VH-VL binders against q08179r182to404. Designs and how they scored, part 34

Target 1, 223 residues: q08179r182to404
Amino acid sequence: KLIEIRKKTSEFLHETLEESNLITYNTIENAEKKQKFLNFFRKLYSAKEGKIMTFQHDEISAIAQMFKNDSVLDNLSRPQLAAMSKFMSLRPFGNDNMLRYQIRSKLKDIMNDDKTIDYEGVESLSQEELYQACVSRGMKAYGVSKEDLVDNLKVWLELRLRQKIPSVLMVLSSTFTFGGLPKENYSKAFSPLAEKKETKSKYDDLLDLYYDGILQVLSSIPD
Below, E stands for the ipSAE of ESMFold2; O stands for the ipSAE of OpenDDE; V2 stands for 0.75 times the mean of E and O plus 0.25 times the DockQ between their complexes.

## First folded at step 17 (VH-VL; framework fv_prolgolimab)

Design p1 (at its last look DockQ between E and O 0.51; V2 from the best seeds 0.76)
Fold by OpenDDE, look of step 17:
Structure p1 (fold): chain C 223 residues (1-223), chain A 119 residues (1-119), chain B 106 residues (1-106)
Amino acid sequence: as target 1 above (223 residues)
Amino acid sequence: QVQLVQSGGGLVQPGGSLRLSCAASGFTFSDYWMYWVRQVPGKGLEWVSTISDSGGRTYYADSVKGRFAISRVNAKNTMYLQMNSLRAEDTAVYYCAKEGEDYGYFDYWGQGTLVTVSS
Amino acid sequence: QPVLTQPLSVSVALGQTARITCGGNNIGSKNVHWYQQKPGQAPVLVIYDDSERPSGIPERFSGSNSGNTATLTISRAQAGDEADYYCQVWDDKHHVFGTGTKLTVL
């Protein structure tokens, strides 16, 4: 009886996921990727149901890469859009489309800035530039040392440019990490990322924080 | 359909100058970083220059730095490469290339333009 | 300064699987892209970000990257696959191309 219930629940989740992520799911051309996508979210839902599930950075990254900025923005709720706007130092006004447009514009600026920084090097930035760069990306910057700002930005660039995490997810991750978005009770359902090494550098800690944030964002995608 | 159509190039003496053009269509030109890549006949590919979407940032390979200037006019959907103080070593087929949807690769290329530097 | 090393040539029988390698120090930590170039033509992107295929590229083309070696795999090789193949990475403020591999389909 329990096995049957689990099977039914799994099937229900599968159907719900297919419906909720229809746009993103349908854009996935590769069958293997589709399966990976579904498995990930099944795991995520299991975690929400109170099962202890662990996620690896690579696993999170692989799924995150399947998202696009526009698709994510199109699926954000009003509260999420407003929160994101605020976090990006935008004045949230107008209808949802206006908010999306503003956010999209800002994200574009950040994307170009990321490329510029990548060409010129994080180390080439002044303290003020580092501060502004971090603030614009929703990162903690106030009271943070130059060294830590550099590390923060490096982590950002790694995730955005190397791991190809969409910038929208990155910014949202920052909002979750730093409390800008209403914490849906989902954060407690995730076990710490398995990659917790005993001796983590500040860089690694930041990396973990972002991945946790990304995971939270992915978990908050509306059904 | 994305198209990059190149013009310019030709034969020039050492120390001479040439200007290459790359006309873009089929996409929002002003939204993408653009690139020049060259290829010596029978040899491999070499990155030459990068220009940002707005044209505000330009980057060059060491081999051409100070001699080449990349520019763009977004209103004309055209990118340029001004090549000054040309050397024999600059002899190559030059390609304009478009940045992909993601960072770090080139998804579309022009047909190429031959530049020959010879006395 | 970084060098991406490719074999000069690879031969594959029609319908068989070709593998072209791209070697580089810790290349597995980088995103590797692959281009196909036929004689007298411009390069064409066939793989980006290690394993992603652009639209229009057959599923026969696949990529992998780990350790010090990236690999372009062409399954069920066709005569039309005969070309030069180049790997490419972004490395330390430079776009770096591999030395190129000539693939011959027998």
Scores: ipSAE 0.882, ipTM 0.960, lowest interface PAE 0.5, mean pLDDT 91
Fold by ESMFold2, look of step 17:
Structure p1 (fold): chain C 223 residues (1-223), chain A 119 residues (1-119), chain B 106 residues (1-106)
Amino acid sequence: as target 1 above (223 residues)
Amino acid sequence: QVQLVQSGGGLVQPGGSLRLSCAASGFTFSDYWMYWVRQVPGKGLEWVSTISDSGGRTYYADSVKGRFAISRVNAKNTMYLQMNSLRAEDTAVYYCAKEGEDYGYFDYWGQGTLVTVSS
Amino acid sequence: QPVLTQPLSVSVALGQTARITCGGNNIGSKNVHWYQQKPGQAPVLVIYDDSERPSGIPERFSGSNSGNTATLTISRAQAGDEADYYCQVWDDKHHVFGTGTKLTVL
């Protein structure tokens, strides 16, 4: 039943994210970051039907880091907060502030688990632990091979712990990687280092997919 | 303002034990992972141990595993380092440190406590 | 076993720009943090995540990280910048500090 709930909540979030101002240009703290924001979104919004704009992973990361968890959560409506809670396997209860608290608490638990896994090594996890780690982060895990679960979790750790993608954006991105990318996808992520390889690894392909998910979240922001 | 106030330390013979304390104020102690980092006088910095925000997970540098035990009492806003089976090479200034707002760095440090292990 | 190599010392003229390097294999794929330590004092974080400044650190402090080298840059060096500087990363289940650099302001 979890898959059905996640599909439904992903669809709702995909349809409604463009209604939310997840970040306001004027709240960006310095001129250098404001210029990066402006350049990035000019490029993103210059995409045309049939023409795909490409973005390096570090470009996407720099913009994603501007989205603070509390600010994003404060700008979500009650129905959006409820959908996000359900996607994260929480039971939504109470007013908006209670929902935000529940989501923050879950994100904190995931972050602590991320740190634990990084200290102990992904390789130290049993099959069941890998499964639960992936499920809790909004990933498809049922019927997925152990090798793929390891790669998914390694990509999550890279994005959250090294690239410093905010936890709230990680979950919103998971709704796109879990629920499928939109039919009209005018933007693609890539890594220059991975593109230089003779054969791209599954990890590199998966990393591109997760960055595509982040791009979809960012693309939902109005001009 | 964030403060980490250390106590303990002193002179001890090889094989002896000491307990270091780090009292925290100015932040929600139970929200942060905490660290011990040491420095031999006139030398560089070395990570010693890490403890999770709840205290449920502890990690150690290879040089101290099995001899040192990090702990915390969140109700007292205090972290501890129990140092057993001390060796001459454990002689150092020991700093407690707070995790940053994100992963991987130490944003505030205690004043340091000297531990000397000598016959 | 892991080591981050820093020059033992760097000298800079007052008002000029100092650059302190931190060398490591593929360090550009890691987040590099920098600490300032004055004699008899605890370290103070001056740069985190390669290039971010904590509150209270002047804009004169900046950082970069690419390939096998991370660099701490201190523009318009002041006498008060004279200190030891350490880089630090997370690497394979360990926090690793650099060998340390003494910055002298002439």
Scores: ipSAE 0.812, ipTM 0.929, lowest interface PAE 0.7, mean pLDDT 87
ESMFold2 (binder alone), look of step 17: mean pLDDT 93; pTM 0.944

Design p2 (at its last look DockQ between E and O 0.59; V2 from the best seeds 0.78)
Fold by OpenDDE, look of step 17:
Structure p2 (fold): chain C 223 residues (1-223), chain A 119 residues (1-119), chain B 106 residues (1-106)
Amino acid sequence: as target 1 above (223 residues)
Amino acid sequence: QVQLVQSGGGLVQPGGSLRLSCAASGFTFSDYWMYWVRQVPGKGLEWVSTISDSGGRTYYADSVKGRFAISRVNAKNTMYLQMNSLRAEDTAVYYCAKEGQDYGYFDYWGQGTLVTVSS
Amino acid sequence: QPVLTQPLSVSVALGQTARITCGGNNIGSKNVHWYQQKPGQAPVLVIYDDSERPSGIPERFSGSNSGNTATLTISRAQAGDEADYYCQVWDDKHHVFGTGTKLTVL
């Protein structure tokens, strides 16, 4: 009886996921990637149901890469859009389309800035530039040392430019990490990322925080 | 369909100048970083220059820095490479290239333009 | 300064699998892209970000990257696959191309 219930639940989740992520799912051309996508979200839902599930950075990254800025923005709720706008120092006004447009514009600026910083080097930035760069990305910047700002930005660039995490997810991750988005009672049922090495550098800690944030974002995608 | 159509180039003496053009179509030109890559005949590929979407940022390989200038006119969907103080070593087929949807690679290339620097 | 090393040439029989390697120090930590270039033509992107295929590129083309070696794999090789292949990475403010590999289909 329990096995049957689990099977039915799994099937239900599968159907729900296919429906909820239809746009993103349908854009995945590779069957293997589709399966990976489904498995990930099944695992995510299991975690929401109270099962202890662990996620690896690579696993999160692989799924995150399947998302596009526009697709994500199109699926954000009004509260999420408003929160994101605020976090990006945008004045949330107008209808949802206006908010999306503003956010999209800001994200484009950040994306170009990321490339610029990558060409010129994080170390080339002044303290003020570092501060502004971090703030614009929703990162904690106030009271943070220059060294830590550099590390924060490096982590950002790693995830955005190397791991190809969409900027929208990155910003949303920052909002979750730093409390900018209403914490939907998603039960912190996510076990700490398995890659917790005992001696983590500040950089690694930041990396973990972002991945946790990304995971939270992915878990908050509406059904 | 994305198209990059190149023009310019040709034969020039050492110390001379040439200007290459790359006309873009089939995509929003102003949204993409653009690149020049060159290839010595029978040899490999070498990155030459990068220009940001707005043209506000430009970057160059050390081999051409101070001699080459990349620019773009977004209203004309055209990118340029001004090549000054040309050297024999600059002899190559020059390609304009478009940034991919993601960062770090080139998804479309022009047909190439031969630049020959010879006395 | 970083050098991506490719074999000068690789031969493959028709219908067989070709593997072209791109070697670099810790290349596995980088995103590797691959270009196909036929004689007298411009390069064509065939793989980006280690293993992603652009639209229009056959599934026969695949990529992997780990450690110090990236690999372009061409399964069921066709005569039309005969070309030069270049790997490319972004490294320390530069786009770096591999030395190139000539693939011959026998």
Scores: ipSAE 0.880, ipTM 0.959, lowest interface PAE 0.5, mean pLDDT 90
Fold by ESMFold2, look of step 17:
Structure p2 (fold): chain C 223 residues (1-223), chain A 119 residues (1-119), chain B 106 residues (1-106)
Amino acid sequence: as target 1 above (223 residues)
Amino acid sequence: QVQLVQSGGGLVQPGGSLRLSCAASGFTFSDYWMYWVRQVPGKGLEWVSTISDSGGRTYYADSVKGRFAISRVNAKNTMYLQMNSLRAEDTAVYYCAKEGQDYGYFDYWGQGTLVTVSS
Amino acid sequence: QPVLTQPLSVSVALGQTARITCGGNNIGSKNVHWYQQKPGQAPVLVIYDDSERPSGIPERFSGSNSGNTATLTISRAQAGDEADYYCQVWDDKHHVFGTGTKLTVL
């Protein structure tokens, strides 16, 4: 039942993100970051013209960090906020500001849980705790092995706690990972270090997948 | 402006106890994880303990586990460190510190409280 | 045994650039934070997440991190920059501080 709700809300969000800017350029805090933003989106526009472009993880992370939670939430319509809330297993109610508050409150709970897991170790979680941790973060968890749940959670912790990807953007990118990614016809994320390995691990593949999800959210922004 | 005001240090014999206090102002105390970090005079910094924003989770360096207890009372904007079974090697300046806007660093520090453990 | 190694001391002439290193195995994969501590004072955060400056820290302070070395750079060194400097990371369930560097401004 949860799978059905997430598929429906993911499809809605995918279809409507083109209608919303997720950031106001003037909220970017300094000239160096503004220039990185412009350079990144010029490259991304070239990819949309049917040219294949690759983006390094560090490059994606730097841009993603600019999409602060408040800025992103302010740019979402009420139907988008409601869909996001439902994806996160929240019951949407009230006006836009109440929906934003509900989402921020849930994201704070997840961040505190992320910190707890980082202190205690992912290995300290039981099967049920792993399941609940993955479900709460918008990951596919039903029918997934314990080993894969561990790898998914480790990727989440890497992105949120180490790469500092904003929480709202993480949830939006989860809609692409959970609901499937659009066909790759013009852009792809990669890690130079992982490409040096003779055989990439499942963790490395999952990390690439989640960066592709982040890239897809960024690619959905209108011209 | 963010302020962390510490109290409760002093001289104590080995095996004794002390309780340190850290009073916070200028921010919403209950939103932030808090920390104790110590420094032997003339030496480097060492993380001692962490407490979650609600106080529901506590973590300790191996050197102090079982002897020190971190706590907080959010209604009073105050964090505490109960130090028991003190040893000479616990002699240090103890700082309380606030978690930054994101994970992993300490953006504001208290003034420090000297704890001396000596016969 | 410290995980993060810093030089014991660094000297810089007034107006020149100082560089303080923080060495650790694969430190480039971690977020490095830097603190300034003047005699008799608590540490003050000067750089977080490798290269970000908190409000009130002048642009003369910058940071970088790659491979096994993170570096704090202080351009146009001033007398007031004379202090001890510590790097810090989160590593394997612990907050770890570097061994500390005394910066002397000549």
Scores: ipSAE 0.809, ipTM 0.925, lowest interface PAE 0.7, mean pLDDT 87
ESMFold2 (binder alone), look of step 17: mean pLDDT 93; pTM 0.943

Design p3 (at its last look DockQ between E and O 0.61; V2 from the best seeds 0.78)
Fold by OpenDDE, look of step 17:
Structure p3 (fold): chain C 223 residues (1-223), chain A 119 residues (1-119), chain B 106 residues (1-106)
Amino acid sequence: as target 1 above (223 residues)
Amino acid sequence: QVQLVQSGGGLVQPGGSLRLSCAASGFTFSDYWMYWVRQVPGKGLEWVSTISDSGGRTYYADSVKGRFAISRVNAKNTMYLQMNSLRAEDTAVYYCAKEGRDYGYFDYWGQGTLVTVSS
Amino acid sequence: QPVLTQPLSVSVALGQTARITCGGNNIGYKNVHWYQQKPGQAPVLVIYDDSERPSGIPERFSGSNSGNTATLTISRAQAGDEADYYCQVWDDKHHVFGTGTKLTVL
């Protein structure tokens, strides 16, 4: 009886997720991508139910790429918007639409800045510029060495410009990674770290942290 | 519909100057980075220059650096390429191009403008 | 500077599958984009980010990228597919285009 209840609950959650992501799902033009999307979130729900599920970086990236900044922002709760604003050094004032507008504007600035940094090179930035760049992206920057700031920014650029992760997800990931949003005690069931090479560089560790954060963000997207 | 309409170009002597224009429509011009790409007749494509959305940042291929100047007037939805000290090697069809939704590629192109540098 | 190498020409029979390759050192770690250019016309984006299709591009066009080779695949080749094809990447602060491939449909 308990197993049946759990199964029913799981099915309900899966259905709810499917419905909640219907808009995003419907925007996916490719049938294969749609299937990947559904499979991913089914897997994610299974993990929430206590099943040990492993997510690969490429899998997370593929799903993350299906999201758009505007769509994500439109579905963020007030607490999430406020948290995001705070992490982006914005003053969280006004109604939800105002917050969204401010965040959108800041994200646009960051996006342009990312391109600029990519053209000019991360190494060309001063310590102060690196600090500001990291802070604006919700990264931990205080007390962090220049070298680590460079690595952080490189990871950011890799994910944003190479892996095409939406900036909104990246900033939210930073909030999860650095404690800005309540870590939903999603069970240690998320093993995004399957790609852990034995000798992990600081860069690789940061990359793993971001992917973990992205996974958490994706799991927290409201219906 | 996104449109990029080019003008300018023509025949010029070595050491001369030309100015190309690219008029944009069908999208929010000020939100996108813009590009110039050139093609020698019968040859491949070569990136020439990049300008940021606001025009505050410009980048050039080594082959044109110091001689070419990219600019834009967002209020006019127009991008320009000022070409100075032209060389025979600069003879090409020049295309203006729009940045895609994502970074690193060009989703729309102008019709091209022929620039011929010859004595 | 990275050099993207493409075959000079590829021929395909009508209705068959054409494959155009773009070779580069570790190109599999880069995002590869593809452009179609017909004679006397401007390039048209047909694939971006290795395998994504712009709106309006037929499903017959697909892309893949792995190792040192990216591939543009055109299934069920049509006469209208005859064109020059260029791969492109962003690399080390500049955009790099492939040498181009002329596709002939027989």
Scores: ipSAE 0.869, ipTM 0.954, lowest interface PAE 0.5, mean pLDDT 90
Fold by ESMFold2, look of step 17:
Structure p3 (fold): chain C 223 residues (1-223), chain A 119 residues (1-119), chain B 106 residues (1-106)
Amino acid sequence: as target 1 above (223 residues)
Amino acid sequence: QVQLVQSGGGLVQPGGSLRLSCAASGFTFSDYWMYWVRQVPGKGLEWVSTISDSGGRTYYADSVKGRFAISRVNAKNTMYLQMNSLRAEDTAVYYCAKEGRDYGYFDYWGQGTLVTVSS
Amino acid sequence: QPVLTQPLSVSVALGQTARITCGGNNIGYKNVHWYQQKPGQAPVLVIYDDSERPSGIPERFSGSNSGNTATLTISRAQAGDEADYYCQVWDDKHHVFGTGTKLTVL
């Protein structure tokens, strides 16, 4: 059953991500980005020590953009790669390199589909197409109205295509957002809407939820 | 090095047809979405058409829908623009362009080919 | 029918900083890309995703985007920077280019 597989693999990934070097400070391309990285994680460390800190969406995006798909995948263990593959509805076979290839191929397929949807419009998709699109991206789709599937997919497109959140982080973040109210036991950072957004739509609430998922992935990085 | 080499321009009367070609090298052509962008001499740039990496999806600016057809043959590393029912307003330099590593921009451009539509 | 408005021309003295603006409704929510085009040549990407520089573009080129205005900044302007500059966004199923700015280096 897909739901149960996703819950189990999500839990395994959540338990083990802090043991992985998903990004290395010394590989960050310039001093300005290095300083942003240090400031962000210093602030995040304070939040993990029980201090409540809020992060703007742009703050989170800037850090997420520093990640590279290949570097992240290269630093995952085989059990983590297998769990990620299963979460993505792939059948894991072979060694680490074959698992990485399978994941890369799936991420490429999703990206091409994202572009197609952006050209044609999310609201032009049939119920079946919306369902398949959300499922393939690790989103909850069973029992979800067409209107909510549209909003979920629009949030994905915003994050992947416009905010440029790397595909690998999008999938890892989906493990935190898949079940609606994620089971989080450590500090839950708030991510208020961008400055001067007073009215919150369902879309805006979903966007906040996915940024929280990204923040959870970032907070699992050892430092 | 990434290179896009264009051909197929020229002078044609209104109502006529031309086919533009864009030959790619220096990258895995079949991995990238491709584009046509045109420019009236001395004026600005206008997006014309987009084709997906497989060629299975094509998109057009409103000004050319139904008259232009974008295509590609990945085995030949070549993209085409079939231009039918040409109008004086289609007179421009046509550029092929490659989408970058991510979405929404054009990282490499061909040298351009002039299409003149005049009686 | 959205338009990206740029000044027709901008002048800058050698060694000084030039700023070229691109105005659009809520452009700060969009990714802005910038192209340099010298006479008789194809456009060259100089900035993508608001502020990112492709390989081979000097660090003198930078970009910013907020509110209704995106800005291309060229510090320590050189004679070779003299060109036309276009901004571009993806907007509702279309790629949209700005009206273009001629940069003159004095």
Scores: ipSAE 0.816, ipTM 0.925, lowest interface PAE 0.7, mean pLDDT 86
ESMFold2 (binder alone), look of step 17: mean pLDDT 92; pTM 0.940

Design p4 (at its last look DockQ between E and O 0.79; V2 from the best seeds 0.82)
Fold by ESMFold2, look of step 20:
Structure p4 (fold): chain C 223 residues (1-223), chain A 119 residues (1-119), chain B 106 residues (1-106)
Amino acid sequence: as target 1 above (223 residues)
Amino acid sequence: QVQLVQSGGGLVQPGGSLRLSCAASGFTFSDYWMYWVRQVPGKGLEWVSTISDSGGRTYYADSVKGRFAISRVNAKNTMYLQMNSLRAEDTAVYYCAKEGRDYGYFDYWGQGTLVTVSS
Amino acid sequence: QPVLTQPLSVSVALGQTARITCGGNNIGSKNVHWYQQKPGQAPVLVIYDDSERPSGIPERFSGSNSGNTATLTISRAQAGDEADYYCQVWDDKYHVFGTGTKLTVL
């Protein structure tokens, strides 16, 4: 049931995301960041035209960091906010402002939980706590081994706490990684950092998957 | 303007107790995790304690765990550090600090309060 | 116990560029923050997340972080930049500060 809800809400978000102005170029903090933004989206446009372009995790992170949770949420329609709420296992209630409040409150709770886990250690979580932590973040948790739940959560913490990917982009990325993202959609052509290692760990595979999801979110934005 | 105003320091004997206060203004206090950091005069900085925004989670450096207790009263915009079983090595200037916009750093600091532990 | 090593002191001529290093094993994988502390005063954040400047910090302050070394760079050094500088990271349950560097502007 949860899987079906997530698939449906993910599909809706993917179909409608290009209608939203999730970031405004002119409000980007400084000229260096504006130049990084332009270079990235030129590269992304070239990839959409059929060129093989590789994206480093660091360059994806730099662009993602330019987004702000409140600005993204302010630019989503009520149907998009409702879909996002349902994806996050919330029951949507009220008008646009109440939906934004619900989502902000949930994102705040997740961030506080992320900090708690970082202070106490992922290893301190029980099987049930690991399951709930992954489910609340939009990750696959049912039928997943404890070791894989740990790796999922470690990737989330790395992206949220070290790489400073905004929480709203993390959730939107989850819609591409949980809601039926086919294997072909996250080829190494979009996330080439895995090529730096002689062999890939499950952690590295998950990290690539999430960066591919972030790239998909960025690709959905009008250029 | 973000402001952290500290009080409560002083001279105390080894084994004694002292409570530090940090009064916050210029931001929504209940939205932020808060910290204590200390500095032995003429030496470097050392993290002491962390408290979550609600006060429901507290964390301590190993050197003070079991002796110090961080707390907050969000209705008063005030954080506290209860220091018990004080030792000479606890002599330091104690700073309260605010969580930054993102995780892992301290964007605003109080003026510091000297705690001296000696006979 | 984690240690972030900084040079004890760095000297720079007025108007020149100062570089203060912060050494740690694989510090490039961590977010490095920098604080300025003048005598008798509280620390002031000057760089966070390796290279970001807080509001009110002049552009002549910059930071970088790769490999085992993070660097705070102060271009066009002014007399008012004379202070102690500390790097800081979050590392496995601890907020870790560097050993501190006294910057002297000649």
Scores: ipSAE 0.790, ipTM 0.909, lowest interface PAE 0.8, mean pLDDT 87
Fold by OpenDDE, look of step 20:
Structure p4 (fold): chain C 223 residues (1-223), chain A 119 residues (1-119), chain B 106 residues (1-106)
Amino acid sequence: as target 1 above (223 residues)
Amino acid sequence: QVQLVQSGGGLVQPGGSLRLSCAASGFTFSDYWMYWVRQVPGKGLEWVSTISDSGGRTYYADSVKGRFAISRVNAKNTMYLQMNSLRAEDTAVYYCAKEGRDYGYFDYWGQGTLVTVSS
Amino acid sequence: QPVLTQPLSVSVALGQTARITCGGNNIGSKNVHWYQQKPGQAPVLVIYDDSERPSGIPERFSGSNSGNTATLTISRAQAGDEADYYCQVWDDKYHVFGTGTKLTVL
């Protein structure tokens, strides 16, 4: 049931994110960052027009870091908020502000939990704890091995704590990464490039997948 | 206008105890992890302890583990460091510090409190 | 525990550029933060996450991090920049500080 809910909500979010104004360009004070931001999205839009464009992980990360949880949440529609709430295993009720509050509260809990896990080590978690941690972050957890859960959570922590990707974008990206959407629903006009490694690990593959998800989220931002 | 105002400290004999306080203002105290960092006079900085936003999780450097206890009262916007079984090597200026907007760094520091452990 | 190595001292002429290095094994894969500490004062954050400046920190301060070395660059050095500087990272459950560098402005 949870899988089906997440699939449906993922599809809904994918379709409606383009309607959201997720970017507060005017809040960027640094001229260099503004230019970087514009260049990135120009590149992204070129990809949408059919040009084959590639994005480096650091490039994606740099742009993602310019977003803030509150700004993103403030620009989500009610249906999007409700969908996100369901995806996060919340019970959406009340007005838009209440939904935002619930989501914000959950994100705060996740953020604190990330720090805790980072201090204590992912390997210190029980299988049940790993399961809950992944579920709360919108990751696929049911039927997933403990080893894979650990890897998933490590990737999450890398992106969230090291790369400083906002948690709201991480959760949204999880809808693309773990939502079980058909491949045809994804834009293939662009792809993130990982550092050229001779041998890719499962961890590396997951990292790539997450960056792809983040890129998909960013691509859904309207002009 | 973030401010961290420290109190406590002073001279104590080896084996003694002291409690440091750090009063926070200018931000939502309960939303941030807090830290203690110490500095031996004329030397570098050393992380001492971490406490989570709610106070539910605490972490310590190996050098102070089992002897120091970090705590906080969010309703009072105050963090504490209980130092027991003090040693000469604990002599230092102790700073309280606030976690930054992002993880892993300290954006504001208290003025510091000198703790001297000497016979 | 990992050690972050800094030069003991760096001298710079007034108006010139100072560079303070922080060495560590694969430090380029970590986020490096920098603190300024003047005599008798608490440390002040001057750079975070390798190259980000807190509000109120002059543009003269910049940071970079790659490979095994992070660098704090202070352009157009002023007398007021004379201080101790510390790099810092989060590393495997510990906050680790560099050994510190005394910057002298001549």
Scores: ipSAE 0.877, ipTM 0.956, lowest interface PAE 0.5, mean pLDDT 91
ESMFold2, look of step 17: ipSAE 0.774; ipTM 0.905
ESMFold2 (binder alone), look of step 17: mean pLDDT 92; pTM 0.943
OpenDDE, look of step 17: ipSAE 0.875; ipTM 0.956
ESMFold2 (binder alone), look of step 20: mean pLDDT 92; pTM 0.943

